# VHH binders against WD repeat domain-containing protein 83 (wdr83): the designs that were tried, part 33

Target 1, 315 residues: WD repeat domain-containing protein 83 (wdr83), of Danio rerio (Zebrafish) (Brachydanio rerio) (q6dh44)
Amino acid sequence: MAFPQPRPQAPQLPQHLWRTVDCQQGAVRAVRFNADGNYLLTCGSDKSLKLWSVSRGTLLKTYSGHGYEVLDADGSYDNSQLCSCSSDKTVILWDVASGQVTRKLRGHAGKVNCVQFNEEATVMLSGSIDGTVRCWDTRSRRMEPIQILDESQDGISSLKVSEHELLTGSVDGRVRRYDLRMGQLQVDYIGSPITCVCFSRDGQCTLSSSLDSTVRLLDKSTGEMLGEYSGHVNKGYKLDCCLTDKDTHVLSCSEDGHVYYWDLVEGSLTLKLPVGKAVVQSLSFHPTEPRLLTSMEGRVQVWGAEPEDAAENES
Below, E stands for the ipSAE of ESMFold2; O stands for the ipSAE of OpenDDE; V2 stands for 0.75 times the mean of E and O plus 0.25 times the DockQ between their complexes.

## First folded at step 16 (VHH)

Design q5 (from p4 with T105E E110T; framework vhh_7z1x_3; at its last fold request DockQ between E and O 0.90; V2 from the best seeds 0.86)
Fold by ESMFold2, fold request of step 21:
Structure q5 (fold): chain B 315 residues (1-315), chain A 126 residues (1-126)
Amino acid sequence: as target 1 above (315 residues)
Amino acid sequence: QVQLVETGGGLVQPGGSLRLSCTASGFTFSRYAMYWVRQAPGKGLEWLSEINYRGSSTSYADSVKGRFTISRDNAKNTLYLQMNSLQPDDTAVYFCAKRFTYTKEGSTWTITFDYWGQGTQVTVSS
């Protein structure tokens, strides 16, 4: 007896609003899942960083210590530490449980746009409008960076760390990928100020957004542009882009109040998600599930692939 | 097989002009940012200029800014370098490239790449 092959499933896309969180932090400049996706971080123009439970929708802790807006944040894989960066030119390392500042690191000559731990949280990497990436030892009392990368000709807008690689985006229109073990640097010339960079989930591609209202997918090993995605509006804001949990679609924030989804392979627009009528400043995609965070003005929204009642009743 | 063919070099007098061409085959030209580099006698590779995928943005090394102009014609799979106000220290073999790597040597990054073409000799001499 011959058995028919199953039809391919359509990708599930987060498009159903599950909840809205009024963060009471002024404008939320960045929203981030933690490593396991159970918590989220919000970076406020009111100088605060807040930690929330995604499943309960409740505030767990407020971290105060920055002198100006918080622009980005990251959580360590073991959930014991946070790092954040600010217009006050500092990077702060926090103890999650106590809420205490472990270190406040000065040295950048301008606002710090991006920050991330390496996997072990032994270092923090920060990128600044001063054009440098700085690497900070989380374990020592030294206040000097252990490394400064100054190859950029203009400000650093975004960075991501994956194993031995560091990916950066610069206002100079270049995406840089450092292999610090091998002492190698690849530079991809995009030609417009970069607002966000990330790796694909399979690690074979890089994605970048830029102020020419275009998101580009590049082959990491060859530099070939595999996809070019447009139709959204990104002309003046540091907006986020990402790939879905299965690398099926490209997402971008937009100044027109939407999150845009494009099919990665075909390049066609598949969904224009209405978030609101203001700039969608930030987004974060869940590490393993089709779930999306968006920030717009002072609120964060959680989006799922199915209505929440249906998702809550599944085991 | 990826191939780049540089042409248009030659002997020019100081202050003269020259237009280099680079014809691409074996890959989809419009999907790559493109670069010009040169190698002066006894020297290493020097990055000169770059142009993005559509040709909408360009950038230049300080040594050639204002004198050299990079352009591309994606319909013809061809990259160009217009070189004006040439000086004797512009004498070099000129290469086009679709990618190169910076490799750390001590505290300095140096260019390495596979040659996909023979280059074209430019000699500026009276």
Scores: ipSAE 0.761, ipTM 0.899, lowest interface PAE 0.9, mean pLDDT 91
Fold by OpenDDE, look of step 20:
Structure q5 (fold): chain B 315 residues (1-315), chain A 126 residues (1-126)
Amino acid sequence: as target 1 above (315 residues)
Amino acid sequence: QVQLVETGGGLVQPGGSLRLSCTASGFTFSRYAMYWVRQAPGKGLEWLSEINYRGSSTSYADSVKGRFTISRDNAKNTLYLQMNSLQPDDTAVYFCAKRFTYTKEGSTWTITFDYWGQGTQVTVSS
């Protein structure tokens, strides 16, 4: 009698609002989990970066130093450093504990839209409307980038680093994957301005969102389009997309005040999460748990798969 | 096995026109962006044009912009390149590709194909 293998419990999606944080930063342009998911970063139109406790929703630190709105940020693997980028055309490296600027890097000719650390946090990578990706050494006192990637024909809207690979999305309608070790570049032509890119957790696929209100899953190695996800509205804003912690679902922000969840394999809409009435600008999925951050206007919301009261009892 | 078969090449006079076809097999054609590239004698591969998987968007190199038109018929698994106002400098072997890789050699990028056909010869001569 073959014991019925427990039906894999349908992955629980974050749909329960845990908390709302008024960031007091004007418009929050980006929300990001830190590496371990215990903290969140908010980038504000008030020119500040803020660090918050996810569990408590309390402000821990404010980072001031940019001259214009902060557009993106990332935390190092060890939570010791932050990087941010801004409309002031700069990238800043921060000491998390002291809140001090460690490096303020200049060189981009336009707004810097995206920034991320490599795994070891030895390099910051930034993408700009000037069409370049710049790589910065975090350990060096040198103010010059160690590498400039300028193959894009238009602005870089998003970038992600995975191991030795760099993924970029450009307004020119192309997703570019750099193998930094091999010195190779693969280009996938989407044909619509890219708003966000990311790797799947297993590193085998790339996800891209574009201004044609479509999210696409591509096989990284072949360039084959594996999935196309639509129903949301993405026409005028740089909106985020991502995959869940287990690569089961695709998520996208939407201009209609919702976050959309699609089944990765089937492509079907699984959940339309009502965030609010305005544009959901940014989202970040927890690295290991079914938790979601969303930003809309000046507020950040934390979402869980279960009501918050239930989650505290299992810990 | 992935196969790309280019046809339609030939000898034409300057100012003439050709229509190239590329028939794809061995993969799901409609799930790939497609590209035209060419190789002139003694030169490296040159990217010419690209078309997204739906055929709703296209892009061209400056060298062929306004003269060449890329299109596709996904039902027929066929990629097209309409070439007008052909010039002697357009003389090359033309290839269709579903994907290519740029490899950096020094300060220059070189195109390599993952899969390529035999190509079709286009000769523009008076």
Scores: ipSAE 0.929, ipTM 0.969, lowest interface PAE 0.4, mean pLDDT 94
ESMFold2, look of step 16: ipSAE 0.741; ipTM 0.890
ESMFold2 (binder alone), look of step 16: mean pLDDT 80; pTM 0.784
OpenDDE, look of step 16: ipSAE 0.928; ipTM 0.968
ESMFold2, look of step 20: ipSAE 0.754; ipTM 0.896
ESMFold2 (binder alone), look of step 20: mean pLDDT 80; pTM 0.780
ESMFold2, fold request of step 21: ipSAE 0.726, 0.741; ipTM 0.886, 0.891
ESMFold2 (binder alone), fold request of step 21: mean pLDDT 78, 81, 80; pTM 0.769, 0.793, 0.784
OpenDDE, fold request of step 21: ipSAE 0.920, 0.919, 0.920; ipTM 0.963, 0.962, 0.963

## First folded at step 17 (VHH)

Design r1 (from q4 with A33T T105E E110T; framework vhh_7z1x_3; at its last look DockQ between E and O 0.93; V2 from the best seeds 0.82)
Fold by OpenDDE, look of step 17:
Structure r1 (fold): chain B 315 residues (1-315), chain A 126 residues (1-126)
Amino acid sequence: as target 1 above (315 residues)
Amino acid sequence: QVQLVETGGGLVQPGGSLRLSCTASGFTFSRYTMYWVRQAPGKGLEWLSEINYKGSSTSYADSVKGRFTISRDNAKNTLYLQMNSLQPDDTAVYFCAKRFTYTREGSTWTITFDYWGQGTQVTVSS
């Protein structure tokens, strides 16, 4: 009697609202989990970056130093440093504990839309409307970028780093993947302004969202279009997309106040998460757990796969 | 096996027109962005044009913009390049490609093709 192999439990999707945080930062332009998922970062139109506890929803620290709205941020692997970028054309490196500016880096000619650390947090990479990606050494006192990538024909809207690869999305309708070690560049022409890019967890695929209200999954090596995901509204805003922690679903923000979940393989809509009545600007999926952050207007929401009361009893 | 077969090249007078075709096989054509590139005698590979997988968007190099038109028929697995107002400087072997890589050599990027056909010769001469 072959024991029925337990049907692989359908991956639980974050659909239960755990908490809503009023950030008091005006419009929250980006929400990001830190490296371990215990903390969240909010980037505000009030020119501040804020660090919060995910579990408590409490404010831990405010980082002030930008001259205009903060557009993106990232935490280092060891939670010791933060980087942020702003409409003030600067990238800032922060000490997490002290809240102090460690470095304020100038060089971009326009607003900086995206920023991320490399794995070792030795380099910050920033993308700007000036069409450049700039790499900054976090250890050096030098204020100049160590490398400038200027192959984009229009602004960089999003970038992600995975190991030695850099993925960029541009308003010029192209996704660019750099192998920084080999000095190679692959270009995938989407043909619509890119709003967000990311790698799959396994590093084999790239995901991109664009202003044609379409998210696309590409094979990284071949450039083959593996999936198209539609139904959401993305026409006028730089909205985020991502994959779940297990690469089972594709997520996208939408201008209609929802987050859309699609099955990665089937391409079918699995869940339409009602966040609110306004544009969902940003989202971040937890690195290891089925948890989701969303930002809408001045509020951030934390979502889980189970009701919050049930999750505390299993710990 | 991936195959790209370019046709339509030939000898043409300055100001003339040609239409190139590229027939694709061995892969799902509609799932790829496609490209036209050329190599002139004694020169490196030059990117000319790209078309997205649906054919809804196109882009051109400045050297051919306004003169060349890229299109595709996914039902026929065929890529096209309409070339108008041809000039002697357009003399080259023309290639269809589904993927290429830029490799940095010093301060310049060089194109390396992953998959490309045999090409078709275009000669513009009076």
Scores: ipSAE 0.924, ipTM 0.966, lowest interface PAE 0.4, mean pLDDT 94
Fold by ESMFold2, look of step 17:
Structure r1 (fold): chain B 315 residues (1-315), chain A 126 residues (1-126)
Amino acid sequence: as target 1 above (315 residues)
Amino acid sequence: QVQLVETGGGLVQPGGSLRLSCTASGFTFSRYTMYWVRQAPGKGLEWLSEINYKGSSTSYADSVKGRFTISRDNAKNTLYLQMNSLQPDDTAVYFCAKRFTYTREGSTWTITFDYWGQGTQVTVSS
């Protein structure tokens, strides 16, 4: 029995449109996979947060309780809780199944740009234009933050948590990395307002996007500038950046309606993905698979590395 | 091996000027943000200024803003600090650094970093 020759292996880059979702939430300010990648969250300028099934493309639940647009959200690993943040200066903890607000946390003096659970979902971390990061206990009835980080000289635009480390990006042009166990802080001065930060998958690098239309990769331990990625447009919007599931490429949203992919090592443009004719506001990369979510205006699109039929046949 | 050599310190009268230099070797200087810090007698380290890897952006502590100017020459692997209108409170050992860590003790942060040089003494006496 002869087997056909395998076709050359294509790069595992999500470039094939699988699905378009019209969210009916006004502008979608942020789109996020949940921890296992089976669900997605959409943060609407209409003040709503929505949960969707990725595989079916169907709306599962709408969460209403914010007084202004929802700017970011995250889901707990066990899928039982959501957190969200808003221009109404609050962070909300939601029970997924009931849709009920379990806590509405006040204290930030300005809009809250970013929010994430830690890995255990024992705390929520929020970053605000007021220049603070606040840590909130999810398990107690206390409404006060358990920690306030106020080292920034301007607003917090983005944060990410990994094990014992907290990475933040600030309008003051600095990326800050806190070691929460040792009480240590390292600061990388980029020099342009930061719009998004993340860790590489191997934990050795940090990635940041800035309003000078440049994404930068730094060695986490030494601060060395390992790569600069440009050619996209990021001049006035808080746009997302990320690394692929295997750290082969750097991605960025762009104000020109594309998602840009650069080879991480060479820095060369690999793919300029046409999403549409408006600002691509947000993206989220699947935790383990080459799948991408994008938002542009009121639409979210799901992208895969192969046509949808081929992905189903791989089992 | 990474080395940073600070020079240009000395004794100066109040209102005077000095220009410090920091020559770097053993690493790719143009890929790092660089910093000046100082340590006054009996005090901890104080961050003074920073300059990004291309020299396109700088920042200063309030205590030196308007009097000190940081610059770099990536072709010569050299970092500079021009210090004008010096005051007795500027008396310190001055260090350049390519990275530092803040360590929290109680409610305060203290600076530590790897010293690849011995610093340069600046003394301002009235």
Scores: ipSAE 0.650, ipTM 0.858, lowest interface PAE 1.2, mean pLDDT 90
ESMFold2 (binder alone), look of step 17: mean pLDDT 79; pTM 0.778

Design r2 (from q1 with A33T R54K K104R T105E E110T; framework vhh_ozoralizumab_d1; at its last look DockQ between E and O 0.91; V2 from the best seeds 0.00; counts 0 for: pae E 2.3 > 2)
Fold by OpenDDE, look of step 17:
Structure r2 (fold): chain B 315 residues (1-315), chain A 126 residues (1-126)
Amino acid sequence: as target 1 above (315 residues)
Amino acid sequence: EVQLVESGGGLVQPGGSLRLSCAASGFTFSRYTMYWVRQAPGKGLEWVSEINYKGSNTKYPDSVQGRFTISRDNAKNTLYLQMNSLRPEDTAVYYCAKRFTYTREGSTWTITFDYRGQGTLVTVSS
């Protein structure tokens, strides 16, 4: 009697609201999980970066030092450092514990839209409307970038780092993948201004969202279009997209107040998550668990696959 | 096996026109952005045009902008390049590609093909 192989449990999608946090930062431009998913970062129009407990929803630290709105942030692998970027054209490296500015890096000619650490947190990479990606050494006292990538013909809207690869999305309608070790550049032409890019977890695919209200999955190695996802509204804002922790679904923010979930393989809409009535600006998926952060206006919401009361009983 | 077969090249006078074609096989043509690249005598490879997989968007370098038009017929697995107002500096072997890679050599990027067809020669001369 062949034991019925447990039906692969349908991937659990975050659809249950756990908590809403009023960030008191004006408009929250970006929400990000830290490396281990226990904390979240909020970037505000009030020029601050804030660190919060995900489980408690409590404010832990405020980081002040930017001269204009904070547009993006990232945490180091060991939770010791933060990086952020701003409309003030700067990138800042922060000490998490003290809240102090470790480095304030200048060089971009325009607002800096995106920032991320490399895996070892030895380099910060930033993308700007000036069309450049700048790489900054976190260990050096040097204030100059160690490398400038200026192949974009328009502003960089998003960037992601995976191992030795850098993925960038540009308003020029191109997704660029740099192999920093090999000194190679692959360009995929999408044709519409890119709003967000990311790697799949397995590193085999790239995901990009664009102002034509379409998210696209590409094979990284071949450039083949594997999937197109539509139904959401993305016409006027830089909105985030991502994949789930297990690469089963594609997520995208939408201007209609929803987050859209699509089956990665089938391309079908699986869930339309009602976040609110305004533009969902940013989202971040938990690195290992089915949890989602969303930002809308001045509020951040934490979502889980199960009601919150049920999750506490399994821990 | 991926195959790209270029055709339509020839000798033309300055100011003349040519239409190049590229027949694609061995891959799902409609799922790829397509490109034209050219190599002039004694020069490196130069990107000439790109078209997205649907054919709804195109891009050109300044050198050919307003003179060249890239298009595609996905039902026929064919890529086209309409070249108008041809100049002597347009003289080159023209290649179609589904993908190419830039390799950094010092401060300069060089194009490398994953797949290379035979190309088609365009000669613009009085």
Scores: ipSAE 0.910, ipTM 0.961, lowest interface PAE 0.4, mean pLDDT 94
Fold by ESMFold2, look of step 17:
Structure r2 (fold): chain B 315 residues (1-315), chain A 126 residues (1-126)
Amino acid sequence: as target 1 above (315 residues)
Amino acid sequence: EVQLVESGGGLVQPGGSLRLSCAASGFTFSRYTMYWVRQAPGKGLEWVSEINYKGSNTKYPDSVQGRFTISRDNAKNTLYLQMNSLRPEDTAVYYCAKRFTYTREGSTWTITFDYRGQGTLVTVSS
C-alpha cells in the first residue's frame, strides 16, 4: 500500500507575537511597512512621524513638521522619500536621510486622511475630509496640485494606487476606481461609509471596509460581490483591512481589540487574533512574508507565522 | 448573457405616480448593486437612484429626492422604481443598470453603458 500523504500545509498566518514597540508618540493612528518590508512608519497623535527597523524594532529617525496629528504616511520604493498627511490639512514630502521637509503642500480644506506615492514616486495622492483627492508633483517647485478629483459627495477616507488605477473610499458609501490611462471611473455603491480600500495582490479584486462592520470583496471588472466578511466590530473608527501576502485571507482591524482573519474563498473565520483590550486602529501586512504590524493605542506589535524562539516578545 | 428588461412606463398626468420594474437574468442579481438612470429627450443620461445588494441602503440626486423610491426583490430578481409626484421634467426613457462607466470628456464626466433592452418610456403630460 502507499505511504500516507502529509496533510496539506495550512496557510501561514502571522499569529505569534515577535515584538511590542512602545512608540512614545501618543496614539499611533497608522502603521505602514515600506515597500520592501524592512522598515515601518508610525503616525503619531503627538504630530510626529517615526521610521523604525522591523528586524531590530529600533527607532531610526523622527520626522517633525506637522502641526497636528499625523494620520497616514507612505515611503517611496527606493526608500529615499516619505510622504505624510495630517489633521493640519497638509501633505509633507520628506527626505528620509536628512529628515528635512522637502515640501509642505497646502490646499485641502480639511484634515487629510490618506496619502500614497505612485510607483515611481513622481506623484503624491492625498484624500481629505473635504471630499477631494489631490495629486501633487514631487519633482516640481510649484505648490499647486496637478489635479483635483472632486467627484465624491463626502469625505475621502482611504486611497490606494496600483499602476494606472486609483482606488478611493468615501464616507458617501462609494468605492471609486479611476482608470488614469483611459479617463474612466467606475463607482461601486456599498451603502455604508467606507473606512479602508485596497486591491488584492493579484489585482483582480477590490476590498473595502465600512461602518456597518462588514468587509467586502468585489470583482474589479464586473462589480460582483465575491465575499462578505463580518463578526468584527467597526462602527465608528477608520479601521484598516487588507489581504494576506498570497491572497488567501482577508484581515480587518476591530474595535474589540482583535484582528479578524477570514478565508477569502470560504468566507469562514480562521483566526481571531487577540491584540489587546482597546481599538486596533491600524494594520499593515508585509509585502512578501506572513508578517503583520498592528497598532493599538501607543503600541505597535510585530507578528510572525512562527514563534521567534529567542526573539523579544516585548520591546 | 446579461438581460435587463424594463417595464411599467406609460403616460401619466402631472402629480401622478408610476412604478417601474426591471427583470434581471443572466447573472446573480443579489450580488450586485443596482441603479436607475434616465434619458430625457435631447439630453444625456442622468443617474436617478442606486441601491446596494441587500436593499438596505439607497441614494438619490436632489432632483428626485423624496419623490422616487428604489427597491429590490432579490427572490424575484427584480428592481423597482416607485415614482411619485411626477413632473413634466421627469419625462424620459428609464433604464436599469447593473453597472455604468463615467468617461472623461474634457472637464466633465458622461455616463456610458451597454443595455440589453430598450428601456421604458415615462411621459408626464396633461
Scores: ipSAE 0.485, ipTM 0.793, lowest interface PAE 2.3, mean pLDDT 89
ESMFold2 (binder alone), look of step 17: mean pLDDT 79; pTM 0.785

Design r3 (from q4 with T105E E110T; framework vhh_7z1x_3; at its last look DockQ between E and O 0.84; V2 from the best seeds 0.83)
Fold by OpenDDE, look of step 17:
Structure r3 (fold): chain B 315 residues (1-315), chain A 126 residues (1-126)
Amino acid sequence: as target 1 above (315 residues)
Amino acid sequence: QVQLVETGGGLVQPGGSLRLSCTASGFTFSRYAMYWVRQAPGKGLEWLSEINYKGSSTSYADSVKGRFTISRDNAKNTLYLQMNSLQPDDTAVYFCAKRFTYTREGSTWTITFDYWGQGTQVTVSS
């Protein structure tokens, strides 16, 4: 009698609100988990970057130094450094503990929309409306970028780094994947302004959202369209999309105040998460756990797969 | 096996028109953006045009913008290139592609194809 293999437990999706944080930063333009998921970063229209405890929802540090709104941020793998970018056309490297500016990098000709560390945090990569990606050495005192990628015909809205690959989304309707080691560039034409890009966890697929209210999954190696996800509203804003920690679902922000979850394989809507009445601008999925951050207006919300009281009892 | 077969090329006078076709097989055509490229004698590959997988969006190189039109019929697995106002400088072998890679050589990017057909010769001459 073959013991019925336990039906793989349907992946638990973050749908329970754990906490709401009033960030007091005006509009929060981006919310990001740090590398280990214990902390969250908020980028505000008040020109500040803030670091918070995820578990407590308490403010830990404020980083001030930008001249305009902060549009994106990222934490290093070891939680020692932060990078941020701004409408002031700069990228800043921060010391997490001291809160001090380590580097303020100038060179972009327009607002900088996205920023990320490489895996080793030796390089910061930034994308700008000026159509360029700039790579900055975090160890060098040199203020000049070590590399400029200018193949985009319009602004860079999003970028992600995975190992030696760089993925960019552009307003020109193209997703570009750079192999930085091989000196190769793959271009996938989507045909609608890209708002966000990311890799799947396994690195085999790319996900892109665009202003035609569609999220698309592509095979990285072949460029084949594997999935289209629709139902949300994305017409006027740079909204985030991502995959879950186990690559089971696709998530997207929406202008209708919801976060949409789709089954990756079936393409069907699994969950419509009510966040609020305004545009959900940013989201970040926890690197290893079914937890979600969302930003709407000046508030950040933390979501879990289970009620918060239940999660503390299993630890 | 992926196959792309280009047809419709020929000899045409300056100012004339041609319509190229590319028939695709061996892959799900409707799931890929498609591209037209050309290679003139003694020159490298030149990107000309692209169309998304649905055919709802298109883009063109400056060299052919306003003269060439890319389209597709997914039900027929066929890509088209309508070429109007042809000039002698348009003389080349024309290829359709489902994907191409840029490779950096020094300060320049060169196009390499993963899959390309035999191409079709277009000659514009008086």
Scores: ipSAE 0.932, ipTM 0.970, lowest interface PAE 0.4, mean pLDDT 94
Fold by ESMFold2, look of step 17:
Parts: C-alpha cells; sequence; structure tokens
Structure r3 (fold): chain B 315 residues (1-315), chain A 126 residues (1-126)
C-alpha cells in the first residue's frame, strides 16, 4: 500500500457547493454564522428564526414570537442567547437552549432592519427604517432603550459592532462610525442609499454597499476611498457585502443570482459565483475558514474552498 | 503636508453671485468626499454642502438649497461653490474641508475638525 501524494491545494475562496438547505421559512431575508462558525441562523419571511448545524445541515431549533418577517439576527459569543429584529417593529432576545423569548422590545417607529450584540452581549443594538439606532440592556428587565442614536436623516439599513465602535449604513447615503467611549462620530458621504456595512478583519477599513451597484472600501481613520468594486447588480434590494476571512477579497450579493468576488487590492473581478436564478439576498463569511453562506429565496447554501468528499458529491 | 486654500470671496450686493474655489494639495483629492462650511460673525460653524468622490452625488443644507451649487474638478484638485441670490445672512467666512468629525457633549453633537483652510470672507451688503 503506497502513501498518497499530497493533494494539490485548491484556491482558498469558497466556490464549491457543499450543501443546500431548504429552510421552509418562506423567503430567507438574512443568513448569519454564529461566532465560532459551527451554527447558522436563518431569518424567515414566515416570521420564524431557525438555528442550524452548518456541518450537518440539520435544523436544531425554531424560534417563534415575531408578528411579521424576521429581517436580521445575531448570536452571542457564548452561544447562550440570540437576538432578532423584524418588520413588526420589535427586537427579541431569545434563550437559545429553551427557545423562550426573554424580552420583546418595542420602541422603534418602523420596521427594524438590523440587530447585533456587542462583544459581551450586555447590549443589543438595533437599526430601523425610523432612522434611529437603539441600544438595549440585555441584563435589565426595563423595556426602555438605554440609548437612542438619531443622527441619521433616513432609515438605518445595516449596523456592525466592533469593540467600542458602531458602524451604521443609512438610506441617506452615509456611513457613520461611532466611537461610543470617546463620544465621536465619523461620517463618510457615499451619496447613494447604503445597503450593508462591515469592518475589515484587521479593523483598519470599512466596507459599504449601495444602490448605485458599487461596493467601496474606505480607510477607517482617514476616510480615503481605497477601493471601488462594481459589475454586479444592486439597484433596489438590501444586499450583503463582506470581506473574506483573511481580507484578501471583497464579496457582494447581486440581484442577478451571483455572488461577486473582487481582489481587494487590485479591484479586479476574481470570481462570479452562480448561486441561482433569483436575487441573492444575503451572505455570511465564516469567521476563520474559507466558507460562505448564501441565501436566495427559501434556500441557504454552504460553499467551501474545495469539493466535499467525492463519494458524497456523487450520490 | 495637507493644504486647502479657499479663494473667491469678496464684497457683493444682495442678490449677487460669487464663485468660491478650494485648491487642495498634499493628499489624493479624488479619494475623498469634500465639504463646504461657513462661520457667520459671532456664530458657530454651519455645514453647507457635500460632494462625493467623483461628484456624482451632492447634498445641501436647507438654508442654501437651490441657491448654491457644489462641484469638483478632480483633474485640477479643486472644489467649487457657486453662490447665487446672496443675502446679508450669507455673510461669513467660508471654509472647505476634506473631513470633519462630530464630538458628543452630553446629549448633543458639535462639529470638530481634523484640518481647516484659512477660509475666504464673503460679505453681502448694500
Amino acid sequence: as target 1 above (315 residues)
Amino acid sequence: QVQLVETGGGLVQPGGSLRLSCTASGFTFSRYAMYWVRQAPGKGLEWLSEINYKGSSTSYADSVKGRFTISRDNAKNTLYLQMNSLQPDDTAVYFCAKRFTYTREGSTWTITFDYWGQGTQVTVSS
């Protein structure tokens, strides 16, 4: 018996379909990895939030309590809590294990587009079409927000929290970055309704997508536009963008059924990944591995950098 | 060395027009959104207008909308403000900026800045 030669290394970009999950939630508005990348959350137009095993593709739990479609969700770092937001104008804090609603928080005057825990999961931050970001204490039984940020002139479409910073994207065409400890706010004028924002993995850059079908990379500290990525279609949908696990490529969903990859530095298109024949509405990149989640209609797909086991793929 | 030089101010009668210029150096002008701000005598800073990287989008304060037009020429590293229908309330020192920050004090935000030009005086008087 001879020892096999090492397999040639494949590209480290997720482009091979590992799994398709039919979520049975109507349209899946958002798909999210948990902090360690072993679980995923799906936000359904059927008003449900579901938790799945990434590796097995199996449903672990369904969370019911929203009165309308679920638009976004996040899991706490220790996997004990979830938060979600909805067209019903509420934010819900869930206990993962029991499935119970811990808190159902009202106060937004319109649908809530985005939600995330801070690192310690002591606060939830939510952004709404009403133009506000609201901060909610997870440890208190009080139903009032501990802070309201109302600097936006139009709806909040996306937010991300990193350490003491809050990054928001607004329909008013501006990306805002709050330093909540120092009381400072930086505003970057993109000039087109923002659909998604995120930080680079190294924390030095911000990325935004907007309805002019353009994704832009900015230097966080100076506001300099370092990269501009286009060729995809983003004209009317709230679509996700992100960076790869090692900050080598920029990704965007597209209304044409693809996920686009651009080289971060060169700005050239590296890959046009065919996901399907409808709008790819959401994506999430694994925290540490080259693995991608996509949602299109009621389906979520898991993509890896190499084909899965050949026997598994042939059956 | 970052440098912003505003020119084109002066004395003008009510209803008149002026065109302000801001020449930029020491940074890659085309990679920044740009702004006009003014300070009237005895008053705080007022944001007026902004323009994105390539000039495809602009925004204006209500006080100047319809009267002022921001534009840029990235080949000449120059930002412009065309000011029409000027009134005495437009009397101020006008500055361009490549960025500004809000600093929170209590429950309100105030504008602070990383970098300023020296400004150009606009005086509207008969």
Scores: ipSAE 0.719, ipTM 0.880, lowest interface PAE 1.1, mean pLDDT 90
ESMFold2 (binder alone), look of step 17: mean pLDDT 79; pTM 0.772

